# VH-VL binders against q9nrl2r1430to1533: the designs that were tried, part 195

Target 1, 104 residues: q9nrl2r1430to1533
Amino acid sequence: GGVHELSAFEQLVVELVRHDDSWPFLKLVSKIQVPDYYDIIKKPIALNIIREKVNKCEYKLASEFIDDIELMFSNCFEYNPRNTSEAKAGTRLQAFFHIQAQKL
Short names: E, the ipSAE of ESMFold2; O, the ipSAE of OpenDDE; V2, 0.75 times the mean of E and O plus 0.25 times the DockQ between their complexes.

## First folded at step 12 (VH-VL; framework fv_nezutatug)

Design z21 (at its last look DockQ between E and O 0.68; V2 from the best seeds 0.00; counts 0 for: pae E 5.4 > 2)
Fold by ESMFold2, look of step 12:
Structure z21 (fold): chain C 104 residues (1-104), chain A 122 residues (1-122), chain B 107 residues (1-107)
Amino acid sequence: as target 1 above (104 residues)
Amino acid sequence: QVQLQESGPGLVKPSQTLSLTCTVSGGSIDSGYSWHWIRQHPGKGLEWIGSIYYSGRTDYNPSLKSLVTISADTSKNQFSLKLSSVTAADTAVYYCARGPYTSGWHYYMDVWGQGTTVTVSS
Amino acid sequence: DIQMTQSPSSVSASVGDRVTITCKASQSISSYVAWYQQKPGKAPEPLIYDASYLYSGVPSRFSGSGSGTDFTLTISSLQPEDFATYYCQQANSFPLTFGQGTKLEIK
């Protein structure tokens, strides 16, 4: 968890936010729009929350940051059937994340 | 980074229950990953035994389903395998592994434990 | 169950050679295949996921290709440290299944 790692986390989060497939992940899912989401997903998380945690230096290990990003995708796949636009976007964004994480 | 370590007895008698534990360090078992048991028989290939997910769901190899239980203990950061009614055919090296959760239940193992040898003999 | 059949069962080759290992699925599995390298006495190590993506730290001389039923792992310029047994794994359907392995021996 040094300054170099926190800068890398911010760079990666910015790349994820800018990606065309980020739209399901920018903010927490609305209970009004998706009434049963929080009955199924007990550890909700989104890119805006992860970015705030990076800015507040809340990640002590790179693995903690990676785990929050992976949790975000896993929640998407747990809630959404594989043929939905949300699951397809999640699949593509997760693949992009894995490539970007390798380059760091 | 994340490390996995198997522990348990190396010798088990036929008809007993094999009990193994995988200890996770450098990460949390309660993260958004999948957790797997795989074994490798002497002179043979790899066999997937089953998985437990961060959500608590499990999937088992149908050939073993009536004999296998996989569970997790988040307070100890561990997941475990119990295989009942073992025979000599269960002699193998047992690995625990982690994989990213992907859509459609497509699991690849990106971190492996060191393996533990289990011999079933009378 | 989806059977994964690797060929050849073993191969010996010289440093610098191109080596190709194939894996054939008994049913179409799209691109849902991974490749692992296992050195004697050690756990398998991940090489490739989703047919063609290299894990971080895997040398670029390794590549994967294929879709449907036919998949290929290629080592473009064999190095002495590539001596190992290689396994494919399908992730299309439960149970997850592995190929029987290909033993690569380097002269």
Scores: ipSAE 0.051, ipTM 0.742, lowest interface PAE 5.4, mean pLDDT 89
Fold by OpenDDE, look of step 12:
Structure z21 (fold): chain C 104 residues (1-104), chain A 122 residues (1-122), chain B 107 residues (1-107)
Amino acid sequence: as target 1 above (104 residues)
Amino acid sequence: QVQLQESGPGLVKPSQTLSLTCTVSGGSIDSGYSWHWIRQHPGKGLEWIGSIYYSGRTDYNPSLKSLVTISADTSKNQFSLKLSSVTAADTAVYYCARGPYTSGWHYYMDVWGQGTTVTVSS
Amino acid sequence: DIQMTQSPSSVSASVGDRVTITCKASQSISSYVAWYQQKPGKAPEPLIYDASYLYSGVPSRFSGSGSGTDFTLTISSLQPEDFATYYCQQANSFPLTFGQGTKLEIK
């Protein structure tokens, strides 16, 4: 236990989660709600998983962290047509991420 | 840090197939990135050849589509370019590059290989 | 195809100068433009994406602006290492296309 200062990765994840457009990415897609999702997306990932990896210090390089975030967006754009709410949210969130990632 | 390295024969005879491979290190091609081939004829500008994406989907320059094939081998962390029926016009420096899945459908190249020179000559 | 026309094709300038390079698209491309720097014998290096955002590590003397059809790359105070060829690229539509380049030479 103990109080720890958030790392740059932790802080960025917090900012992503708090973003208004994070709702498609907070947790893994439900197979029940989207039955064909995992037939299409072979490497599912979400912010809660990425946060867990950060907490476990699994990212040794910023590039590794960025790769997972980009995978998350890639999955969204691959599964969702561009006119969907998910894709639009993803587009905005990714733009936000790219700006924030400059600090890493 | 991700790095890209082009490899393949520097000399190709006319009418043959140009084959190049881009080896990616420090990162996986099996991630949320797009992967691109671009070439530059001597003393000229840049020409986009084609791209391969996370899903395996490809896009090609229409001017080259009938002659171009781009593929990926995730097990080797490589993606390749094949250009058939080459002519002197295909003499160029060939670059592979990476780009984020930017805005879903707008692709830039944020990391480049050093380029490899391919000369088409008999 | 969307044509990207850069102006000028070449420019001579001195260290400390303010340099402006323009890229005009043959049709509206929103803000989906990138700028690259290429030095002789080297691969292009990214400078700007989405018309105005700098890649990490790019000096703040570089800036980009524009939307629609007219885009600008500006170097506020030219440094010796900035002499190179610069390219714009549109990412609005396929096929992706580049400007013909602007060679920035030392005066």
Scores: ipSAE 0.444, ipTM 0.864, lowest interface PAE 1.4, mean pLDDT 94
ESMFold2 (binder alone), look of step 12: mean pLDDT 91; pTM 0.943

Design z22 (at its last look DockQ between E and O 0.74; V2 from the best seeds 0.00; counts 0 for: pae E 3.9 > 2)
Fold by OpenDDE, look of step 12:
Structure z22 (fold): chain C 104 residues (1-104), chain A 122 residues (1-122), chain B 107 residues (1-107)
Amino acid sequence: as target 1 above (104 residues)
Amino acid sequence: QVQLQESGPGLVKPSQTLSLTCTVSGGSIDSGYSWHWIRQHPGKGLEWIGSIYYSGRTDYNPSLKSLVTISADTSKNQFSLKLSSVTAADTAVYYCARGPYTSDFHYYMDVWGQGTTVTVSS
Amino acid sequence: DIQMTQSPSSVSASVGDRVTITCKASQSISSYVAWYQQKPGKAPEPLIYDASYLYSGVPSRFSGSGSGTDFTLTISSLQPEDFATYYCQQANSFPLTFGQGTKLEIK
């Protein structure tokens, strides 16, 4: 055992989490705070879940990792109107992600 | 790796409805992204027909809106195009494509099907 | 609708040449431009998005630049596999529209 260098997926997740616009995506939406969220979003996902999957080596292909990230953004845009803070943050974070994902 | 494949009749008579299906493999249409139909008349450029999104919402080219219907079947992992009242002008190679889901209409097509030729002829 | 006008419509070049293709939008579209490469009998393949970002797997000899109304696709050193038709696309607003294409032929 010991400290190892982060994989490309791990590093990208770290960068996403540290981004100023990551706040809508850090963890799953609270059903208490948003009672109808899970009636609308059938495949919820968040950065903490994606990080866990990365840590467990569940992504064998970059496309699988990218798909989960895109799902995360899709969920955001599905639930939040484009003029909301969440959607605006998501738009910026997605643009950032698309740039970073080209390195995978 | 996601793959898209168009299918449907290669020949359609004038005034009939053109029906095409895009079958998606290696990924789910029910897991985000935007899905698009684009066509290319022989020897011509590309024309966006319309799109369907994760939400089921659709957008159409205004020039074709009254004649176009795009739908999705998540159970089959397919989305379809119907174009009514076709004419010779609708003869083209038809492509389905995928792009990221965005909130501000900034859609690109990052994965394409191979295309299917549709000829409108009596 | 936003018109995308490419120039030239066709260009003949040799392997190793520097090739520049221009796309002009009828109105400002910020940086929301994509470029595609299409070979005969094949589907378009994405090259660039948001004016200047290369898709994964695209050779570094391809580059995109521009903002507002004027955009450029550049191939720094033409390779045999680069002879094809290239299209720009605006993603600023609906309807999404493409340039008429630029056919890059062997001289």
Scores: ipSAE 0.613, ipTM 0.900, lowest interface PAE 0.9, mean pLDDT 94
Fold by ESMFold2, look of step 12:
Structure z22 (fold): chain C 104 residues (1-104), chain A 122 residues (1-122), chain B 107 residues (1-107)
Amino acid sequence: as target 1 above (104 residues)
Amino acid sequence: QVQLQESGPGLVKPSQTLSLTCTVSGGSIDSGYSWHWIRQHPGKGLEWIGSIYYSGRTDYNPSLKSLVTISADTSKNQFSLKLSSVTAADTAVYYCARGPYTSDFHYYMDVWGQGTTVTVSS
Amino acid sequence: DIQMTQSPSSVSASVGDRVTITCKASQSISSYVAWYQQKPGKAPEPLIYDASYLYSGVPSRFSGSGSGTDFTLTISSLQPEDFATYYCQQANSFPLTFGQGTKLEIK
């Protein structure tokens, strides 16, 4: 973590948010809309939460930031069957993330 | 930065259970990754043994499924391999490895341990 | 099981040469191939995923290509540190399987 690494984290999060396939990941899943989600997913996380952590300088290492992003995708794949729109969006956004994360 | 290190006995007698542990440092085992055991037979190729996911689910090579157990201990940041009823055919270098979790089971190993040699000998 | 067959089994080349290693799958596996480099006495190290994408820190002289059943790893200008055995791995279906390896020797 230095200031330049935190700027890189913010830039990467912005690129993820702008991606067409970000829609399942922008905010935490609603308990009202998906009542069983939190029975299955024990470590929920979303792009808005990750962005807040970047803004508060909570990531000490690039690996900590990367791990939160990977957890976000893994939650999607764990909850959603592989042929759902959510899982397909996650697969494409994860591939995009892996390319962009090479800069870190 | 993430590092994996195998540990366990280098010599095991036939019919015993081979038990290996992989210790993860510089990262967390419950971070949403897939964790794998792979072995390399002397002078031969690599063989995938099985995987454990951050959720605790497992997949095993069908050729070993009745003999293999993979487990995780998140409090110690470790995952383990047990292979029962070993024979000389189980002599190999054993690796632990990590990769991103994917919905389509397209697992690539992006971090490997150093490997540990296990010999099965009377 | 999907069998991955590498060729050649070994190749001898000089520093600066272009080296090509191929991997053939026993059935179509789309682009789901990874390549690894293993030096003697060391663990495999990742080079390429999804047929053509280099991992961070892998020298740009390495490249991968292919789709379907035929895949290629190319080293555009061989360096002394590239002496190693190279393995392909399919990730299309379980069980995950590896090629038998290609040993690259420096003349």
Scores: ipSAE 0.222, ipTM 0.814, lowest interface PAE 3.9, mean pLDDT 91
ESMFold2 (binder alone), look of step 12: mean pLDDT 91; pTM 0.944

Design z23 (at its last look DockQ between E and O 0.05; V2 from the best seeds 0.00; counts 0 for: pae E 13.6 > 2, placed apart)
Fold by ESMFold2, look of step 12:
Structure z23 (fold): chain C 104 residues (1-104), chain A 122 residues (1-122), chain B 107 residues (1-107)
Amino acid sequence: as target 1 above (104 residues)
Amino acid sequence: QVQLQESGPGLVKPSQTLSLTCTVSGGSIDSGYSWHWIRQHPGKGLEWIGSIYYSGRTDYNPSLKSLVTISADTSKNQFSLKLSSVTAADTAVYYCARGPYTSDWDYYMDVWGQGTTVTVSS
Amino acid sequence: DIQMTQSPSSVSASVGDRVTITCKASQSISSYVAWYQQKPGKAPEPLIYDASYLYSGVPSRFSGSGSGTDFTLTISSLQPEDFATYYCQQANSFPLTFGQGTKLEIK
């Protein structure tokens, strides 16, 4: 996209980062702390990486940006059972994201 | 870009309370990061003092036990260090720093302040 | 407390040399190690996190490796701007602790 869309992507990423439920998504999961994560999740992504891609103008369409955010949530739900704090945080943050994404 | 700047008195008398403030620019302390105080003694290495998280949680070096308090003021975008009952051993350069906070293992300092020299002397 | 012991305490080297700095933890810390560079009169600057990942803007001549207790920082071809003091830090458990530093000087 254009300059307006890049500003909207940055604002949305900032709001996601500031949300109380962002803590599982700020950085990539540690392979040492969670040894089997990368055996299960083959397309890892996190908010810091998405923010860097916005800053480097790597998203050409809003759909590309949305796909990365949704991939982040899909990874969370694929790896974490629904009763975990990580999955519950993911569900709440995804709901917040869907509301904010309507503004794009 | 996030920037951190320490401020406070450079000279403190023994037995007094050292009080330092870190001002954060280009970012917010109420984001999902951790905020740290580290000091460097003359001619020596680095010592972690403690941390405060965006949630208000604190962790302190046990060697400083009840002498240290770290607090935050989100309206000023600042966090502060108080170290009570100082001695000459507390003479150091004091740094504030930011770290990411994921999975409770990420205590790496990715942004540092410039440092402020504090001398404890009669 | 987890003690981090760096070796050597000081290195004298020439531009273009390969330099390695070792950090040994007193107990296993998995990969939870960071490395920092500190130039005279300046604050430490981050180089590496989680044993082997470079921060944005760090030159590719820097690399980190290790797991468990033994960790290494390598500079593959030393440049004039690399003369500084280097610190490792463990992030496995409180209190967070640093190595004593390795001073890299011009030969």
Scores: ipSAE 0.005, ipTM 0.572, lowest interface PAE 13.6, mean pLDDT 86
Fold by OpenDDE, look of step 12:
Structure z23 (fold): chain C 104 residues (1-104), chain A 122 residues (1-122), chain B 107 residues (1-107)
Amino acid sequence: as target 1 above (104 residues)
Amino acid sequence: QVQLQESGPGLVKPSQTLSLTCTVSGGSIDSGYSWHWIRQHPGKGLEWIGSIYYSGRTDYNPSLKSLVTISADTSKNQFSLKLSSVTAADTAVYYCARGPYTSDWDYYMDVWGQGTTVTVSS
Amino acid sequence: DIQMTQSPSSVSASVGDRVTITCKASQSISSYVAWYQQKPGKAPEPLIYDASYLYSGVPSRFSGSGSGTDFTLTISSLQPEDFATYYCQQANSFPLTFGQGTKLEIK
């Protein structure tokens, strides 16, 4: 055991989390705060979950990692109207992600 | 729409291992939900057996922990229950269920299977 | 373990009646309570989560309230299809536990 260099996936997750527009995505949506969320979104996911999957080496291909990130954004756009702060944040963060993902 | 279906032997002999599988359709078990086993002895209430999560973590009822194993097979979109050394007290309808898994401890069961009856008898 | 004690264990009522079922937790569980309805030979169906939120499709005559240790399920005007057994459940801590159930019968 010990400290090891972050993988490309790990580093990208860190960059996503640190982004100013990450706040809607840091953790799973609270059912208390959004009671109907899980009635609508059937594949919920968040950066903390993706981080854990990365840490557990569950992503064998970059495409799998990218799929989860895209799912995260698609969920946001599915639930949130375009003019919401969440959707706007998601749009910006997704654009950032698409740029960074080119390095994978 | 997510659906759950329990399957397995309806009759188990004492001291044997009860083995059940829950097949999930209409959604992935690797989607961030929690997945639960609950049972109901005839004419009695509901008893939580255990849960498995997207991370592979499991939680078990302490009353059954030493005898229970819950696992998941994402390739089959299934999760399973094994209960060893069964007795008549383990005769029950067994349900699998889905619940949210959030940081708010929303350990509810929002989708249930129809249940499968398991009888422990010689 | 957190014990959930429901009362009454059974209740007889008529269509149109207001029915109240209570659930008391052995310790504070915030608002992490769910209510389920179960009809004979069927799986439980979720009614309420987080003490007061109705699942989609649940009639508005159902309501839940409470926080801490005392929780209530209320049916404002009982309908024929509401006769069933109801269970509360705490989602605050493990092991997850259910109330012993309340059987709602026709008077």
Scores: ipSAE 0.012, ipTM 0.658, lowest interface PAE 9.3, mean pLDDT 91
ESMFold2 (binder alone), look of step 12: mean pLDDT 90; pTM 0.937

Design z24 (at its last look DockQ between E and O 0.04; V2 from the best seeds 0.00; counts 0 for: pae E 12.8 > 2, placed apart)
Fold by OpenDDE, look of step 12:
Structure z24 (fold): chain C 104 residues (1-104), chain A 122 residues (1-122), chain B 107 residues (1-107)
Amino acid sequence: as target 1 above (104 residues)
Amino acid sequence: QVQLQESGPGLVKPSQTLSLTCTVSGGSIDSGYSWHWIRQHPGKGLEWIGSIYYSGRTDYNPSLKSLVTISADTSKNQFSLKLSSVTAADTAVYYCARGPYTSDWSYYMDVWGQGTTVTVSS
Amino acid sequence: DIQMTQSPSSVSASVGDRVTITCKASQSISSYVAWYQQKPGKAPEPLIYDASYLYSGVPSRFSGSGSGTDFTLTISSLQPEDFATYYCQQANSFPLTFGQGTKLEIK
């Protein structure tokens, strides 16, 4: 290994994770806690998965990375009504992401 | 880079159904985005027709709702517009576009197709 | 429906000029406004979202401001490629609606 500067994707993931509204997105939803989640959401994804993909250099284009992030938010908005804490957090985090993504 | 391309007949007779398809390349419609149809009558402004979302949910302009159907085919990475009972008023350039998927509005169109001209004429 | 009224409908200006286009909503729409640029025979291109944020690649001479009902698109120093028609759009409520457009012509 060795110390290296974070890529733009890595840096953005770090910023997303550190955001106050990242808590719904840090890891996959628990099937135990939300039994019907995976009946509704067919393409689950979370920041830890996206981070892993970044680390493995699976994203060749910024658009691919952005697509996964947007999928993550889409899943949240699909499952959670607008008035839920999850949806509200997602809305704020997505707005943050859209601003940051302009740098990619 | 994601690109959108409209396709369909450029001429439609009155009372018939206008059918258009938007083919998406460089990205998947089976992602967290919203997909939109917008039209522009000659020399006029822009009119939102309707949208389809990742969930499959649709929203339509109330002025056109009874006549409009928007659908998606993920296997072909396409989404389509059907407008029934067309009249001369439906002559326009039709655009498909992509925008973010949001829970609190903020539906913008950040990627557009080049547009396709549809003329309604007997 | 929320009506978006742009002013002026047309404006003539010269290269280097400061140009301001206004969009007024018939009711408060928070900051849910986008601006588009359309050149003849071309599709609209996005400039600004959420009233004041520029899309990637948009020159910094473009700026947006406003909240509530009054919104402004400003071009600080007009360039030859900026002559076009500009549209505002509200994204606060369905149906989504656009302003009638502002045609920016060369003087």
Scores: ipSAE 0.224, ipTM 0.805, lowest interface PAE 2.5, mean pLDDT 92
Fold by ESMFold2, look of step 12:
Structure z24 (fold): chain C 104 residues (1-104), chain A 122 residues (1-122), chain B 107 residues (1-107)
Amino acid sequence: as target 1 above (104 residues)
Amino acid sequence: QVQLQESGPGLVKPSQTLSLTCTVSGGSIDSGYSWHWIRQHPGKGLEWIGSIYYSGRTDYNPSLKSLVTISADTSKNQFSLKLSSVTAADTAVYYCARGPYTSDWSYYMDVWGQGTTVTVSS
Amino acid sequence: DIQMTQSPSSVSASVGDRVTITCKASQSISSYVAWYQQKPGKAPEPLIYDASYLYSGVPSRFSGSGSGTDFTLTISSLQPEDFATYYCQQANSFPLTFGQGTKLEIK
């Protein structure tokens, strides 16, 4: 990943965080709210962690960055039933992400 | 603005079931928030009793879990507390409260009802 | 269960004083602490969440700090309306637990 890619990753993460439907994804899921979450989701990830990985230059390829974002959505859909506020927010944010990812 | 109001009998006899209802106005209990019951014993601090989530999942204080039931009625926009086999130790002010989403999904209580006093005495 | 121990249990202070209240958790709770103010005959009111963030409408003279096990609520210049009882609450693990309270009284 070059300088252009790192700037694009940061810009995309900022746009995701600012989106109205980002609320389920900002930080790792709390055991208090979802006590069985970590029994079901084996690879937890959230926007704050992805942003830190961008800041630390941990993504070598754009595909690694995209895979983490898609993992975040997949975790949401695996854990949450389709009719939940979380799943609906995930669907809308993922659609937004796919549009913004054209910039990569 | 979301508002919470407790209702129920103020006097309950030992061994009976305490039943309280929290009515929510200005918002929906089916909105992705969590809903809590907390009590405050005379001259002492606050004790969390339990919670119900918009999905119907419940969590209870382990010290009470065989005695407590929290339920919701979405059509009335209410959630309720039942505490069975009460004793004098259950005399307290009972509050209902809302736990909004935070970015780390922790439960902080940002809206409280005014409280209702329950006395357990013969 | 995580025990929350507040110090002191009571404080006498004058308007304009700086007041510090401490809350200690029996195990690490990261930053998952809230603070509440309760006036006599009233429900608790939220002041601070996630150790240091003020709720909207809370005066800036209130501040919170801490992480891990040790947490502090500070009132930088005490006002007459600040005489109340203050509670900390951990939100890290069930059961949710509260400190025993700190009563702040007029000197």
Scores: ipSAE 0.006, ipTM 0.580, lowest interface PAE 12.8, mean pLDDT 86
ESMFold2 (binder alone), look of step 12: mean pLDDT 90; pTM 0.938

